# VH-VL binders against UPF0659 protein YMR090W, part 22

Target 1, 227 residues: UPF0659 protein YMR090W, of Saccharomyces cerevisiae (q04304)
Amino acid sequence: MSPMKVAVVGASGKVGRLLINQLKANDSFSTPLAIVRTQDQVNYFKNEVGVDASLTDIENASVSEITDAIKAYDAVVFSAGAGGKGMERIFTVDLDGCIKVVEACEKAGIKRFVVVSALKAEDRDFWYNIKGLREYYIAKRSADREVRNSNLDYTILQPGSLELNKGTGLLQPLDKLEEKASVNYSINREDVASFIVESLLHPNATVKKTISLVNGNEPMEKFIQSL
Below, E stands for the ipSAE of ESMFold2; O stands for the ipSAE of OpenDDE; V2 stands for 0.75 times the mean of E and O plus 0.25 times the DockQ between their complexes.

## First folded at step 19 (VH-VL; framework fv_flanvotumab)

Design n2 (from k3 with heavy chain N54Y, light chain S52Y; at its last look DockQ between E and O 0.40; V2 from the best seeds 0.00; counts 0 for: pae E 4.6 > 2)
Fold by ESMFold2, look of step 19:
Structure n2 (fold): chain C 227 residues (1-227), chain A 123 residues (1-123), chain B 108 residues (1-108)
Amino acid sequence: as target 1 above (227 residues)
Amino acid sequence: QVQLVQSGSELKKPGASVKISCKASGYTFTSYAMNWVRQAPGQGLESMGWINTYTGNPTYAQGFTGRFVFSMDTSVSTAYLQISSLKAEDTAIYYCARDESYYFDTSGPFDYWGQGTLVTVSS
Amino acid sequence: EIVLTQSPATLSLSPGERATLSCRASQSVDSYLHWYQQKPGQAPRLLIYDAYDRATGIPARFSGSGSGTDFTLTISSLEPEDFAVYYCQQRSNWPPYTFGQGTKLEIK
């Protein structure tokens, strides 16, 4: 099979950087495209990481500009976000940025789409009164709904709180998710990146799924087999 | 605007204790870890460790176990550093600093610092 | 423990000159290296994070480069307010987090 060509929106984020490195190191994938917002980021990915990069500011780019950036690719991963740098950017990046990328995929004929959302986004009672996160969850829930209503072969990943520890490769089974409620719904960023790679490699198990990602004790390969 | 405001300077005798506060405002306290950094007179910066502000679980760097305790009160968005059995070598400026977000993937670490609290330990 | 070694210890330059500060890690920290500026009597402030990304409000004359073990901070044209102590810090995927010993950038 020919190596899969993946474009990563939000490549400059911590999950995005880990994902780019994992894609370039995996022979099932061609050199990935890093879609980034600044020339400094383009230079970093091209010169220090050694991958392709596109200067495409998702917040301000038109659907047509995004389409041109991704049209040569087989799959798109959306991992961009406002980064806590202004409430307006939650709507212009996390929500509308995601919607524009979905529309660009549809326009370009790209079916495979993976988005990094947020745990329990459909459960308003879970997040509505969490100070400082209400608007974030409104955007993520709305973006997830737009993704589900698209014609794409999507996977919606809903990680818990993102931690910086080395990845374990171990996930909490979905039917045992609430066993983590007494401690914390958390996941290492490296494991999120690894699961994106595995999702792309196992479309039969992951297409049209919304998947809660929390660290636990089940090997990732086994977790995917039970989806 | 994000702000970290620390309690004022302290003058202590050896063997006493001190509790430094770091009050956060302008962001969701429980969405970012809180770090503590020591700077002895004329010296560089030294990481002491952090507290997970969602769980309350502290992590201490080597050399900061035993006499140093991180705690917090989420109801007032405040982190605390307590130092017991003070020694002369504890004389330093102590900073709190906000870490990366548990939710926003593109944040930078230690992007906001408290103003520092000078603790002087002398006989 | 990951040890960060900064060089030079002191760098004496004039306004308008280019400054290059080095930080070397004892083992790879990938791109998780950060730079801070500390002026006398003030708290540190974040300049560059994740090797290349400029923190909010940091002027374009500050830039970072490197990956793995060898990193640099460059100030393209020094302003009077840039004379300070600069620290690198590693924040890899696993503790402990450590600082370099600092480079003092002083006016010549």
Scores: ipSAE 0.325, ipTM 0.720, lowest interface PAE 4.6, mean pLDDT 89
Fold by OpenDDE, look of step 19:
Structure n2 (fold): chain C 227 residues (1-227), chain A 123 residues (1-123), chain B 108 residues (1-108)
Amino acid sequence: as target 1 above (227 residues)
Amino acid sequence: QVQLVQSGSELKKPGASVKISCKASGYTFTSYAMNWVRQAPGQGLESMGWINTYTGNPTYAQGFTGRFVFSMDTSVSTAYLQISSLKAEDTAIYYCARDESYYFDTSGPFDYWGQGTLVTVSS
Amino acid sequence: EIVLTQSPATLSLSPGERATLSCRASQSVDSYLHWYQQKPGQAPRLLIYDAYDRATGIPARFSGSGSGTDFTLTISSLEPEDFAVYYCQQRSNWPPYTFGQGTKLEIK
């Protein structure tokens, strides 16, 4: 079986960068494609990280341009986001950026699509009154809806609050998610990246799923089996 | 509008303690980490660490353990820096600075800063 | 820890001139590099984030470039209000997070 070719939108993000490293280190995958928005980033990924890179600014690129960038790949991971860096980018990256990538996948005939969303994006009561997050969640909710309505073999990952700790490889069972409310449903970025890899490796368990990701005490392997 | 307002200047003797406050407004306090930065007179910026404003869990940078304590009161959206056993070398301006939200995969630039609190330690 | 070295320590220029400030990291920080401006008697303010992006309200004359270990802050045409100290900061995946020692941009 040939290694899976994965294109990563948002490769320069912290989750994306961690993901790129994990994909490189896994023989189940070929050299990943880092989709980045600047030439300096292209140079960095090619020369310093040792992975392929495409100058494709999803904020400004057409669906056709994105399609051309990803058409040679088997799967696409969307981990890009505005990160609260302005209302405009929430719309052009978190929302329309995701939508354009979905459309590009469909156009290219790429079926496998993994997107990093946000915890409880569909639960308005959860996020509506959090100042600074309303617009972000509106975008994520809408993007997730678009993904679900697509013809892609999608996985929507909805991580909790992101931490900068080493990965644990341990997740919280979905039926016990609320037990982590007191710690703000925290998850390490490296664990998010790890689970993206696992999602790609386990399509039978993760395709057409929306999965909340929070650190807990359950190994990812067991977590996946429970899906 | 996001705003961080710190408590006023402090003059302390060696061995004393000081507690600086940083009151946040214009956003949900518990959704963004709060960082502390020290700047000695005529010197550069030093990261002291941060506090998770949701859990209250502090993280201290090397060199800022022991005498430095981060705390918070969510009911008033305020972060605190306490320095005990003050030394002359603690004389500096101390800043609180907002990190990016826990919910965003960001590189965490400090996008909003308090105005700074001057702590002078002199015998 | 990752050490950021800024150069030059002091840059003396006149209004209207182009300013180029460098920040070098002891190891790669990807694009997790931010620039801050600090005017005398004021708190630092975010100038550039993620190596390239201008913070809200920052004039177009400010631009950032670079990735990995070498970064540059450029001011295309200096205004009187631009004379200040500039700091770079790395926010790599793992602490400790560090600042550069700063570059003082002073009027000639």
Scores: ipSAE 0.694, ipTM 0.879, lowest interface PAE 0.8, mean pLDDT 95
ESMFold2 (binder alone), look of step 19: mean pLDDT 90; pTM 0.927

Design n3 (from k3 with light chain S28R N93L; at its last look DockQ between E and O 0.64; V2 from the best seeds 0.00; counts 0 for: pae E 4.8 > 2)
Fold by OpenDDE, look of step 19:
Structure n3 (fold): chain C 227 residues (1-227), chain A 123 residues (1-123), chain B 108 residues (1-108)
Amino acid sequence: as target 1 above (227 residues)
Amino acid sequence: QVQLVQSGSELKKPGASVKISCKASGYTFTSYAMNWVRQAPGQGLESMGWINTNTGNPTYAQGFTGRFVFSMDTSVSTAYLQISSLKAEDTAIYYCARDESYYFDTSGPFDYWGQGTLVTVSS
Amino acid sequence: EIVLTQSPATLSLSPGERATLSCRASQRVDSYLHWYQQKPGQAPRLLIYDASDRATGIPARFSGSGSGTDFTLTISSLEPEDFAVYYCQQRSLWPPYTFGQGTKLEIK
């Protein structure tokens, strides 16, 4: 089988950058596409990282423009986020940005879609009273709903609190997720990226799933088998 | 509104200890990392490290291990910086600065700062 | 460790003039570069984040550009309140995170 062509929305994010590197290094994938919002970022990915890049600002681009950018690819990963960058960007990136990419995938006939969401996005009791995150979670919850209502072979990844440690390759079983509450359900960004790759490689286990991602003691391979 | 309020200026002798507080308000304290930054007189900003405000795990930058201790009290949304065995070269303004939320995949600029705490170490 | 070098050390200009401040990284930091403004006797405040995004409440005369190792902060037309020290900071994929040594923008 030919290597999978993956477009990454939010490639400039830390998870996105880690993902781009992992995709590039994996023979199961062709050179990934970094979808970025600035020409400087395009230049960086093309000239420095050595991957394809598209100047497509999902915050302002039309569905048609996004479609044109991704139509040649087999799968799309949405890892963009604007949390902390203002309320307006929560709506235009986290919410509508995701929705537009979903619509673009549908228009392009791309079925495989992996989105990075947030832990327990559907659980209002969990996030409603977290000051500073309510709007973010509202957007993520709504975006996830739109993804689920789409005709895409989607995977919704819901990571916990993101850490900047080297990946461990170990996850927390879903039935024991609450054991990690005391550590705020932490997960390393590199492990998030790794699991995105695994999701793409294991569609039978991950398609049309919502998966909480938290570091634990279970190897990802075993974790995937348990899904 | 987000606000970080630090404790007042300190005058200490060499060998003494000081503990600076940084009280957070306007957001959920345990959902954002707290960073510490040192600025010696007439000098630039130095990253000291940060504390995970949920787990309490500190991360110290090079040069700030041993005598520097990050801690917190979640019940009062307060981060602490303790410096032991104070030296003259510890004379500086110390800032606490909020990182962005653990749940955001961002570059993590310090978006809110305390007003700073002057620590003067003099014999 | 990534070292950020700012230039010039001191920039003397008059109100109304254009200011160009540089920050160079010893290695690629992508767009994980932030700018802070520190006025005398005050704490630093976030000015520009992610190389080119203006923080909330920051006037349009401030702009950031650049990628990789070379970054620029531009003030199109200086106001009296803009005379301060400016720091760049990198927060790339992995620690340690570092500040530049700062550029002092002073009134001519």
Scores: ipSAE 0.652, ipTM 0.879, lowest interface PAE 0.9, mean pLDDT 95
Fold by ESMFold2, look of step 19:
Structure n3 (fold): chain C 227 residues (1-227), chain A 123 residues (1-123), chain B 108 residues (1-108)
Amino acid sequence: as target 1 above (227 residues)
Amino acid sequence: QVQLVQSGSELKKPGASVKISCKASGYTFTSYAMNWVRQAPGQGLESMGWINTNTGNPTYAQGFTGRFVFSMDTSVSTAYLQISSLKAEDTAIYYCARDESYYFDTSGPFDYWGQGTLVTVSS
Amino acid sequence: EIVLTQSPATLSLSPGERATLSCRASQRVDSYLHWYQQKPGQAPRLLIYDASDRATGIPARFSGSGSGTDFTLTISSLEPEDFAVYYCQQRSLWPPYTFGQGTKLEIK
């Protein structure tokens, strides 16, 4: 019954920053850990946001270094990504960064793992010819397979295109996903962060699941209860 | 290579309308928001807002709600800025600039800009 | 809304000199602060992103620093082609994303 301690890999991204704020504001969670790559970011999260922070650059860190950073925590969220900053980083961050965090969780005995992946990653026909995204989807698909093959109590979240607007709290039901036009498979970043929080709070519904996240008309709480 | 090519300069009378195009190439148009930036003669850069190229939903900065309309045609990878009821103070260079990716969780800069379209109103 | 104030408004220097341009935010913007160069008759060009990272193709004489509210663009040894207006831009968590008013760098 103790508040859950969550470590967030990729805390400096927009989803990560929203998630850190939401975890801090929720009494079901202890102070979260922001895993970041620069000392300035450590200082920002500690002094301005008021949470724990670790200087651990996921691209360059060893599994041992990541293990040391997360070992005091109950759950890990992976929300890091290359951000369009070179094709090498798609493989070293989105793919191998995720795999290293999975391995670190296994070494530290941390079972709960939530990863932010990409919508329809298993459907090569969907993404293979989208210009500029093939390598990204190859990495996400491969990372998702490694997560599924782990011994972790994982949740794989596959959001659509990330929007800039404030969250609505409303999702497209999974059984009605095909009713939405492909070009409108989108979700507000704030709703991704909120769903991560709800996933952590509802492990019976979300552990060992791969969940497509698209905005729609169903309240998030009802969506989760139907999983 | 990523390129944003805008339509040519426009000379208009007060009360007329203008529609500026910004054609994107070298990337997936619907994966990145498109920002519009105004620069009046001798003035600095002023963000007008952006269009979500995946949904077509515009967001307008304060002062640009009314006579300014963002639109797009994804079949030709083109964003548009329409200005109605033109006034002399609308005389400016208008830039399109590629904004944030929808697929990557970034707080990126405007990494690619169109060459600008000069709109001159009056006389 | 976050206001960016650049100083000086105009900076007159000779080739080979060091230029220091300031951008101050009305609220903290972390390190999500970008710098653009606009040469006469041209579109803006990205120079520095995330306060200190040089964009592709930008010469090493350009550097950025700062965090929080106070940011600096430095040109270590001015070249004649550096005559331009320089703008800072903040990219906070939520829109709007605002520009500073610009610093005009004139080669004396």
Scores: ipSAE 0.249, ipTM 0.678, lowest interface PAE 4.8, mean pLDDT 89
ESMFold2 (binder alone), look of step 19: mean pLDDT 90; pTM 0.931

Design n4 (from k3 with heavy chain S101P; at its last look DockQ between E and O 0.76; V2 from the best seeds 0.00; counts 0 for: pae E 5.0 > 2)
Fold by OpenDDE, look of step 19:
Structure n4 (fold): chain C 227 residues (1-227), chain A 123 residues (1-123), chain B 108 residues (1-108)
Amino acid sequence: as target 1 above (227 residues)
Amino acid sequence: QVQLVQSGSELKKPGASVKISCKASGYTFTSYAMNWVRQAPGQGLESMGWINTNTGNPTYAQGFTGRFVFSMDTSVSTAYLQISSLKAEDTAIYYCARDEPYYFDTSGPFDYWGQGTLVTVSS
Amino acid sequence: EIVLTQSPATLSLSPGERATLSCRASQSVDSYLHWYQQKPGQAPRLLIYDASDRATGIPARFSGSGSGTDFTLTISSLEPEDFAVYYCQQRSNWPPYTFGQGTKLEIK
């Protein structure tokens, strides 16, 4: 089979950046497309990272514009987020940004869609009273719901607390997720990126799934087999 | 409103210890890492490391291992910096600064800072 | 570690003038570059984050640009309250996170 062409929305994020590098290094994939919001970022990815880049600000772009950017690709990864950029951006990026990308995929006939969400997004009791995260989780929860209601072959990844450590390749089994509560359900960003790659490589195990990602002691290969 | 309020200035002799507090309010303390930054007189900002306010796990930057200890008390939303075996070169203003939430995948800045705590080490 | 070098060390300008501050990284930091303003006797204040986004409450005269290794903070028309020390900070993929040595913007 020909290498899979992947477009990455949110390529400038830490997970996105790691993902771009992993996709480049994997022969199962062609050169990925970095979808970024600024010309400086375009220049960076083209000139310094050596990957294709599209100036497509999902916050302001129309569905048609996004469609044009991704239509030549086989799969789309959504790893964008507003972070602490304010309430407005949470809605325009985390929520509506994701929704527009979903719509663009549908319009383009792209079926494979992997989105990075947040741990326990559907569990209101978990996040409702976390000051500073309520709006974020509302957006993530709603975006995930929209993804599930789409006609896409989606995978919703819901990582825990993101860490900046070397990837371990080890995950926590889903039925033992709560054992990691005491460590705030932590996961290394590099492992998130790695699992995005694995999700793309293993559609039979990951399509139409919502998967919590937390570091543990189970190899990703074994983890995927258990899904 | 988010606030970080640090303890007052300290005057110590060499060899002594000091413990600086940083009390957080206006947000969920355990959902944001707390960073520590040192600024010697007339010098620039220097990252010391941070503490995971959920697990209590500290991460120290190079040069800040051994005599420097990050700790916390979640019951009062307070982070602490303890410096032992104080030296004259430890004379500086120490800042606590809030990181971004653990669940955000951004490269966020230190958005809120304490007012700083001056530690003077003098014989 | 990634070293940030700010230039010039000192910039002497008058109110109303345009200020251009540079921050150069020893290696690419993508857009993970932030700017802080520090006035005498005060804690640093977030000014620009992610290379080009203004923090809440920051006047429009402040702007940031750049990616990779070269970043610029621009103040289009200096106000008296803008004279301070400015620091850049990188928060790239891996620690340690580092600050530049700072640029002192002083009144000519």
Scores: ipSAE 0.517, ipTM 0.814, lowest interface PAE 0.9, mean pLDDT 95
Fold by ESMFold2, look of step 19:
Structure n4 (fold): chain C 227 residues (1-227), chain A 123 residues (1-123), chain B 108 residues (1-108)
Amino acid sequence: as target 1 above (227 residues)
Amino acid sequence: QVQLVQSGSELKKPGASVKISCKASGYTFTSYAMNWVRQAPGQGLESMGWINTNTGNPTYAQGFTGRFVFSMDTSVSTAYLQISSLKAEDTAIYYCARDEPYYFDTSGPFDYWGQGTLVTVSS
Amino acid sequence: EIVLTQSPATLSLSPGERATLSCRASQSVDSYLHWYQQKPGQAPRLLIYDASDRATGIPARFSGSGSGTDFTLTISSLEPEDFAVYYCQQRSNWPPYTFGQGTKLEIK
């Protein structure tokens, strides 16, 4: 069976960079495509990371341009975000960037789509009064709804607070998620990247799922079996 | 509107301690880490580390793990920098600076800064 | 630790001239390089983030470029208010996140 070809939107983010390296190191996948927004980033991924790269600025690109960039690939991962810099870019990147990539996948006939969203995005009471993050959550929730309304074989990942520590491979079971409410809803970025890889390798368990990702004590393999 | 307001300038003798406050407004304090940055007179910027405002856990850059303590009081949206056993070389302007929100995957800049607190340590 | 070396240390120019400020990293920082301006008696102000993106409210005469280890801040036509100290910062690798030593841009 041919290795899976994955395109990563947001490859320059912390999760995206870890994901690119993990895909590159896994024989089930061909060398991944890094979709980036500047020529300097293209040169970096090609010359220093050693993967394919496409100059496609999703904020400004048309759906047709995005379609052309991804059309040779089997799956797309959306891990792009504007960060907190420029309120306008939350709408043009986190929201509309995601919507355009979904539309590009539909146009290109690519069914497999994984998006990195945010924990508890459906729970407005959780985030509505978090000043400074309300707009971010509005964009993530709205993007998630567009993903669910698509014809894609999607997986929506909703990680908690992203941390930089070495990944543990251990997740909090979904039915015990609130046991972490008194401590911290957090997850190491390396574990998010690993779960994206495992999601792509286990489509029967992860397609059409919205999955809260928080570090805990359950091995990732057993976590996936319960989905 | 996001604002970080620091406590006023301090004149201290060697061996004393100082506690600088940084009061945040216009955003949810516990959703953004708070960084501390030192600037000695006529010198550049030096990152001291940050406090995780959700957990209260501090992280110190190398060289700041001893006499420097980050703390906070979430009930008043305030971060603190305490410097004990003050030395003349601690004379500097100390800034608080807001990090990126938790949940963001980017390695963003410090987008808002306090006005700075001058600490002068002189015999 | 990633060392950021800014050059020149001092740049003396006249209003209307083009300024080019360099920041070089001791190892790759990808695009996680930010630029700040500090005017006398003021806190630093964010100019450019992620190597090339202008912060909100920053005039178009400021631009950034680069990736990996070599980065440039350009001011296309200097205004009187642009005479200040400029710092680069990397946020690629913890610990620690580091600043360059600064470039002082002064009136010739």
Scores: ipSAE 0.228, ipTM 0.664, lowest interface PAE 5.0, mean pLDDT 89
ESMFold2 (binder alone), look of step 19: mean pLDDT 90; pTM 0.925

